# Ledger of designs, part 8: VHH binders against Ni-sirohydrochlorin a,c-diamide reductive cyclase complex, component CfbD (cfbD)

Target 1, 370 residues: Ni-sirohydrochlorin a,c-diamide reductive cyclase complex, component CfbD (cfbD), of Methanosarcina acetivorans (q8tjz8)
Amino acid sequence: MTQKEISIIHPRPSSIVAALYTLRDLNVDVAILHGPPGCSFKHARLLEEDGIHVVTTGLDENGFVFGGHDRLVEVINKSIELFNPKILGVVGTCASMIIGEEMHDAVLEANPDIPVIEVEVHAGYHNNTRGVLFALESALDAGIIDRKEFERQEYLLIKATEVEKRFGAASKEYLAPSRGDLKYKVAKRLIELLKEGKKGLVIMNAKKETGYMFADITLAVSEVAAALGKKENLVNMANIDPELGLPRVRQHAQYIMRDFIAHGVEIHEIIGGMDEYPIAGEKVSELIKEKYSDYDFAVITGVPHAIPMENLQHMELISITNGPRQVLPLKEMGHEHVLVEIDLHPKTLGVSEIVESEFGATLREVAKEA

## First folded at step 22 (VHH; from y4 with K65R)

Design n4
Fold by OpenDDE, look of step 22:
Structure n4 (fold): chain B 370 residues (1-370), chain A 123 residues (1-123)
Amino acid sequence: as target 1 above (370 residues)
Amino acid sequence: EVQLVESGGGVVQPGGSLRLSCAASGFTFSSYGMEWVRQAPGKGPEWVSSISGSGDTTLYADSVRGRFTISRDNSKNTLYLQMNSLRPEDTALYYCARGTGYYSGKTPRFDYSSQGTLVTVSS
């Protein structure tokens, strides 16, 4: 029965943006948006903070009518001049699509002496993962990534899509944003659990750079447990395998691991790479069944809804996400406590070290009174 | 600490061959792309070749394509550059470098590099 694709009416990330972030993950220095100056402005600006230059051809009404070929050539040349990139990304938009722009022709005319990742994409795809795939395909064609990595990424994207459709923001026609539960209340409960001598799993299943802030929660829980003399009651898990993922993704994992070590926090279980958040739950489930079936609670950060509930049903769950629309689905899944780190993503762009979370800070403060 | 130690440089006649090696330590070698960069006297650094962590992807500068072959042995944490049909213009200090991405271009991008081994092509 072809599951009737639900018509989702709340906004979701666009394929254009997905492509840009993929280019970032590949450590591309310059991405050119072939479109109006305002296209993906917010994300473009955010990405600049993360070290990728994002420029636009600035297509206007004249460009819409007469084409943007010459402008794209000009911007390619200008970008090379200004930034001397090692590799260039060129990303299409709805505008370029509608007017039938052949971006490749412009690239050929410009004839840069560096590889170019051309991503013909628009925001009209139902699945935003298309932007990722198009970028990766182009990268593969350009010899930037190998086939093995491409296939790996493709698989993960499929899994990610499944997770989002089943339990994420794509799971309903409309999901109202929520701030979740009050952080101080949940902090108190966590402290109570620790004081009672309960055993807990601290599971970070984070997506890429968001891990920098979610990692703070792991730190905070460890710190509080230590202060209570209950550090041994915790097992830390994290999807921070530094050997997995695109270059930037691996780097995030490395930096986060570095910081954990620096803070004296041991990660007992590595559950995958920071791009494997869709499947890391499989490892978690296996580990719980094998080693941690008697644990009482779990603090899950990042993408909690990707963790299968089969082996978590008996645990009190404290989940922290960065998606306000994820609150309801998590609650429906049986997560008792659901918190939202607001604006987590913008706060973690461009960083190279763990960033303090609101819940982490709250937990630390509440513990002082405890 | 990340260490890259190159070897195999020397003096060769035009048309000759050399094989450079770079021993890597202090990091998970297979997790990183590697590249060779060279610098001729009085010139800036020039990218020569790159290889992916797995070794499945190789890239070459136009100036060396067809003559040079980059390879790696992850079991030995070693990067190689086979240089054939050497020309006087290939004379340079050659560096092995740890790449920061999968891509390559004329502008070298690395976070660590070796001290360099001198390759001299002269009749």
Scores: ipSAE 0.000, ipTM 0.246, lowest interface PAE 15.9, mean pLDDT 90
Fold by OpenDDE, look of step 23:
Structure n4 (fold): chain B 370 residues (1-370), chain A 123 residues (1-123)
Amino acid sequence: as target 1 above (370 residues)
Amino acid sequence: EVQLVESGGGVVQPGGSLRLSCAASGFTFSSYGMEWVRQAPGKGPEWVSSISGSGDTTLYADSVRGRFTISRDNSKNTLYLQMNSLRPEDTALYYCARGTGYYSGKTPRFDYSSQGTLVTVSS
């Protein structure tokens, strides 16, 4: 049944931004936005904190009329001079698209001695995954990734889109943002479950760098369980395969796993890479059916709505997401407790270690009183 | 007092091998994850490898995967790093560090580290 394309009226991430983040995942040193100075400003600043230089051609009214070719050439040369990048990204914008200039001509004229990932993109796509795809295609052409990885990424993008359309922010015309349930209340309930001797799954299904904060929840739950003498009641699952994904994605997984080791937390089941959040639920379902069908509750962090409900229906579910608009869909799916870590994404950009979550902190505090 | 003492560093040719050791004392060694970190001249510290307290889980940075092997002997309170196929870019001060063993929201990844042993890979 061809899911009728619904007209979504709430804001969604831009394909331009998606392209920039993909460049980051590819460890691009410098990304050039060919557009006005304010285009994607907030995300550009965030990405700078994550180690990528983001510059703009600063197209203005004159550029709109007379073109931006020369300016792009200039900025390419200046970027090379200033930052000595190993890989350069050039990302189009709505402005460059409207002007109708070929960015490739500017790249040819500049003739950099380094690989250039050119992404012709604008913010007018219905699906923001287009930005990712264009970046990956260009990376493939530039020899930055191989065909196998490209195909893998493409497959994951398709799956991600399916998840978002079915259960995510793209599932309805309008989703009101919510802060979800009170963290204090849910923390108390979790502690009660543990005290009662219930068996729980702690499942981290995190998207890339967001894992740094979601991992804190895994730590906090383990810590509290240990304090209660119930550590053996928990099984930790996480999508932190250190060998899967683009370079930066792999690094995130490695760093998170490193931290788990350092903090004495064992991950019992690896359920995929940090870019495999759309399909990690398949592994989870299989594991539950084979090994964990008798468990009573699950704490699911990251992308809970990607986990199939078939094998979770009998469990009390505590889900933590970073998307305020994901609360209603999760509730409708049958997740009893839904929490939102506000501003999680900005807080995890540029970090290399696990970051304390609000729920984790809350859980630790509540446990002191228990 | 917690102590970590390294040994095994030296000068080796490209393609050569070295084995580093870290002797631990002053704590229950098997209760802590351990890691190796290196610092090249003019660069910041780089994580190299980690191993769980039991030794069941090992992890490597991409730069050393397939060449380095981390291990531990809990009966001897000793951490090891077998380094094979050494490259000039592996030249660095190598030091072992103890994981904190807990997380309190703001806890560093490790709380103790050694003084380091110098590894030089040169033709």
Scores: ipSAE 0.872, ipTM 0.962, lowest interface PAE 0.5, mean pLDDT 93
Fold by ESMFold2, last read:
Structure n4 (fold): chain B 370 residues (1-370), chain A 123 residues (1-123)
Amino acid sequence: as target 1 above (370 residues)
Amino acid sequence: EVQLVESGGGVVQPGGSLRLSCAASGFTFSSYGMEWVRQAPGKGPEWVSSISGSGDTTLYADSVRGRFTISRDNSKNTLYLQMNSLRPEDTALYYCARGTGYYSGKTPRFDYSSQGTLVTVSS
């Protein structure tokens, strides 16, 4: 039986926004929004906090139809003068093939000495895959990534879409936001498990830069366990392979792993790269079956719904997400304790080191009272 | 009482090699992660490489991966950085640093560093 697509009515980002975030992951220095003013203003601010300069051609009605080429050449030249970029991105805010030809001709006329990623994408109502794929295809054509990495990214996008449709934000027509369970209560339960000598898995399956905050939970659990003389009862797993992913994604993994080393926390199992959160659960299941089937509980951070339940069935699960709409799906899957890091995105903007989470801070405070 | 003393810097041509050493004293060396950091003239510090206390885990910045090798000899309390295929952009003051070994929500990554040894890559 063919599975019917469902209609999603809660907010989701556009394909243009997805393209911009892909350019960020490629370490694009300047992104030019080509088209009418005001498009994606909120996301332009977020990208600038993450180190990418976002500028616009700002065309009015007549400029878009009759003079967009000259304006784009002007903005390209000015962006090079002002920012001296290593990689330039141009994103069309209209999905016309006419715009695509105009954009390429303008890039050729400006003739910059640097790679230019040209992306033609328009708003859609279904998902963000088109925006990401257009940006990656242009990066491949510009020689920024090779074909092997393009095919890997395409595969991961397919898998991420499958996870979201089955267990994530695309799994129901509407998912209400929730703040999750009380952090103080869950922290007390976790400390109780450690004091009882229970064996635990601490699994970080984080999406890219979100790992800067989710890694704090690994630090907090490890330090509290050490203070209780129970550090040996924990196994830490993390998807921080520093050699996998687009350049910025690899950099996130490198900085997080660097910080774990510096703070004295061992990661016993590397389960994939920071873009492999949709498939890292297969490695987790394999490891549990082969080495950790007798463990009593798991602390799962990031994208817990991407980890198969088949080998977690008898464990007490403490799961931490940054998606308030993920609480109900996780509870329905069998995750007994679900916590939300609500302000994760603003706290990880422009960050190059692990930052304290609300649950990490709560766990540290409750441990002082124990 | 914690002391970190580096050596092995100098002038080398592009494509050449150098090996830096960092002698540690005043603490249980094998209990701490260590790293190399470099600072080019007029620039901020740049993390280069890290190694766990046991030496089992090593990690490199993209700018040096494949060319530099971090290692340690816990019996000699010494950290090393083997630098191969050196480029002019590798010119910097190189220093070693000791990881703090804990995290309380705001703990700096390292608590002690050496004074540094100059590496100059020039034709």
Scores: ipSAE 0.709, ipTM 0.913, lowest interface PAE 1.3, mean pLDDT 86

Design n4
Fold by ESMFold2, fold request of step 24:
Structure n4 (fold): chain B 370 residues (1-370), chain A 123 residues (1-123)
Amino acid sequence: as target 1 above (370 residues)
Amino acid sequence: EVQLVESGGGVVQPGGSLRLSCAASGFTFSSYGMEWVRQAPGKGPEWVSSISGSGDTTLYADSVRGRFTISRDNSKNTLYLQMNSLRPEDTALYYCARGTGYYSGKTPRFDYSSQGTLVTVSS
């Protein structure tokens, strides 16, 4: 990366972007972006990539300063007529308290017979967690989620922050990115372990939609082991509980498990939901201590640094992350082999099935040479 | 030749029940995961439910969880879908599909499907 590219990747955090991803996870059908057109352009693209109808009020300078109430009422009514949504989102795209009051008044006047999530983002923090909480609080107020789910999501956000502070790349300012170890060499080593009859854990601890690519590694390892007659030496663990999480998060887990069933791969241990990656490592550690302490190696995908090391230290660890800056911290923790799936996010947006990973493809190719 | 043949469709009142069957032949049934898929009038295919080859793992779309039960009898090479508390929105062509049993990075989820049986939920 150049120094200019590093400066570009120091983006000003936006609570609006975090709120939009939360609306996506709630499966909001139509999102109305309320405010000046220039502020909303990139947010609209993010939502539409995940199949949400995005509409904007498109206020000019006068509408922004002196009100867009009537315009918002018109857009609400038209959006309902055109798209027949089950849940409507209205998002203020600029940091103006007066815009937020116009949003509420307009929603009351339109008086739709469906739930409306009104997200009034109070920017001023460079902390994406606050944007998630704004959207969740609005969903709770609208009756879209209950208090129990809100408290669970709040707890998981706290735990995710703790993991990243203690073990994540964010704990180390000025970390340079790394491409990790050579995938061909690690694939060869993994195949050697299988040929030697070693017993392995394949642990997917993925964050939401990233699981669509990390699950490919579970598929690839399982298929290679089966071809070598070593299928029974593997235990697959995954955080794909299909009943936990906001609606889209549950849907990701359901589609990934559906695909494992269709492709003939068993998941022996469900370690949590796809929003529980910050805490699923405790379940993994308990399982290893109780049932799998005699295993020789582990393939860990997704968020490997969230898994406690105390019951992994005797194993040869092959860890796959999508964070180039996570490589050095993982090696310092004791992960011998660390690989990076760099293009994961663009390839998993809007996807509803498992997609091939670079390491999965490498494993399959190297196995043909065996 | 792989063959999947459904039966059990028909017209049912709201709140009623139906049981669909899918008879499999031409392959080792217990080696393959199976699923039910439905297609409502004017809509695309919608995944309904999946079951592993052994039958130990079952999975449901949110729209049917708690009302539908997938099962299989590997000794009879037959897949079932018990549909309870039926609603008008369950009206669709239902078909069964066989999972491919492998993946190469571009393998479709299923390789064979039945022709389908129509379920109509109306008074």
Scores: ipSAE 0.726, ipTM 0.919, lowest interface PAE 1.2, mean pLDDT 85
Fold by OpenDDE, last read:
Structure n4 (fold): chain B 370 residues (1-370), chain A 123 residues (1-123)
Amino acid sequence: as target 1 above (370 residues)
Amino acid sequence: EVQLVESGGGVVQPGGSLRLSCAASGFTFSSYGMEWVRQAPGKGPEWVSSISGSGDTTLYADSVRGRFTISRDNSKNTLYLQMNSLRPEDTALYYCARGTGYYSGKTPRFDYSSQGTLVTVSS
């Protein structure tokens, strides 16, 4: 019985966008979108805030009919002139795909003296991970990453997909967005748990730059616990291995860890890299079984649904996500408290330091009244 | 008054080594994480390395990992940066900075920094 592939009808990120973010993670200086000027506009602008130059060939009706080769060559040359990039990315679109020209021909003609990552991609893929893979394959070919890292990334993508299909936004045909539970109520409950002398795990399982805001929750919980004289009741875990991941991903981990050090917060357990959010739960489960089986509650930030429930069933769970559609799945999994940090991703693009979260702020305020 | 005074900068050839020191006073040194930051001419500040109050946790930027070593002697209230295999791109004014030790939503990463010591790597 061929498991009927669930037809997802809610919007999802495109493979084009996925490719762009991958280029960013590879520290590409300039990404050229070979397509209409409006293609991926919102994400392009967001990425610019994160330090990558995103330009477009601006394909129009004439380009659709007569081709975009010459325009792409022109934009490659112009980009090199304007930005003097160390690495250049060229990303295809639905338009370029339909036109059917080989992007590589334009790159050859332009003949840049720098590495070029060419990503032939369109938005018509059912799986947005294709954009990531294509970008990584091209990077491998260009010698920007080695085979070991490529294989590691590929594995993580597979695992991420599995998590999303099983417990994430791809787990149902339709998931209604929700704001989750009220932050002040959950903050009060957390404080109550601490006051009662309960032992808690604070687990950050964050995806890349989102960690800058989720890290604030770790800080806030520590701060409140300290104020209550219960700092020793908490164990901090985070997927911020500073040596794992693509260059930008490592940088995020380093900066977050740097900030934890600066602000006097100890991370007791490193549970993986910031790209290992799909598998970090394995380490968490092992740690709980070995060291923390007697703990009473867990605050889980980032990708809570990637953490196996096997060793969490006895704990009161407070989960914070940036995905409104993740609320129902988390509730169904048994997470009692589910909060949503709205628009977290845009707020963490381009930052290099921990950013205050709404829940963190709420928790701090509620604690003052306690 | 909190004071941070760095020393050990100078001119070295590529491939050479330097050891920077930062003498701290006016606070409980072991209670604070410390970091090194550098600023090259015409560039913005760049984080180099961090170390926890106890010294148990060290962290490095990719640009210096494997070449630089951060350490501290809490009995002497001194922070160190051993720099090996120096490169021209390491040329910068180097600062030591104290982590704030707390975070309340808008707290800066560090609250005090030294005046800086110049490191020049040139053939």
Scores: ipSAE 0.918, ipTM 0.977, lowest interface PAE 0.4, mean pLDDT 93
Fold by OpenDDE, fold request of step 24:
Structure n4 (fold): chain B 370 residues (1-370), chain A 123 residues (1-123)
Amino acid sequence: as target 1 above (370 residues)
Amino acid sequence: EVQLVESGGGVVQPGGSLRLSCAASGFTFSSYGMEWVRQAPGKGPEWVSSISGSGDTTLYADSVRGRFTISRDNSKNTLYLQMNSLRPEDTALYYCARGTGYYSGKTPRFDYSSQGTLVTVSS
């Protein structure tokens, strides 16, 4: 049944942006936006903090009329000269699309001696996954990834789309942003549960670099439980398989796991890679059925709405997301407590260690008073 | 006093092997996760490998996975790094470091590190 594409009227990341982040995940050194200087400005700046150089061809009114081919060639050459990249990305824009020139012609003319990922994309797609797919296809063609990884990524994209359409930001025409529940109240409740001797699952199902902050919640809960003498009441789960995902994604998992090891927190269950957040819930469900059916509550961070509710219905749920628009869907799903880490994503770009979360900090403070 | 003393560094040809050791004292060794970090000349520190206190969990950077093996003998208070198939790019000062063992907001990943042992891979 072709799920009727709903007309979404709230802003979403564009396919251009999605392509840029994909290039980052592939450890591209330089990404060239073939368009006006302001195109994707916010995200371009954020990505620069994460180690990728983002440059623009700076197309203007003249470029719109007379073409941008020569400018692109120039910027390719200049980028190579300035940054000596191992991998170069070239990303199209609405402007380049309208101009109608083939970016590939410019790449051929420039003739770089390094792999180039060409992404012919614009912001007019309804699904931002197109940007990801185009980038991955090009990476495959360039020999940067193999077929197996490509197919894996493609599968995950499909699953991610399904989750977003069903329970995420694409699930309704309009979702109003919300700050969610008060963090100190939820912290108190969590402490009460622990004091009562309740058994809890701490589940991190994080999307890529967002895991650096969500991991703090895992640490904080563990810390508080330990202080209460209830550490044995908790089982930690995380989607931080260090061997899965594109290079940068694997690195995130590795760094987070590294930090868990360093801080003495055991992850009892690995539930997938940091790119497998759409399907990690399947593993969680299996584990609950097999081992953890008698647990009383769950703290779920990252993408809680991707975890099936079938085996969570009997648990008190504390969910933490980075999306203000995800509050209503989670509440409708039956998540009793829903918290939002505001601006989490920008705060985790460019980091290589776990970053303290607002809820983690709150939980620690409340615990001092308990 | 917490002490970490590394040994086993030296000069080796590409494709060769070395085994590094880190002798720990002054703390309950088995209670702490340990890691190896390396620093090449002119570069920043690079995480290499980690191991949990019990030794049950090991972790590797992509750059060394399949070639390096981290292990520990808690009865001897010693951390090991078996390095096989060494490459010139593995040339660095190698440090062992103790994980802090706790986290309270902005706690550093590790609190003690060794002085380092030099590994040179050269033809």
Scores: ipSAE 0.921, ipTM 0.977, lowest interface PAE 0.4, mean pLDDT 94

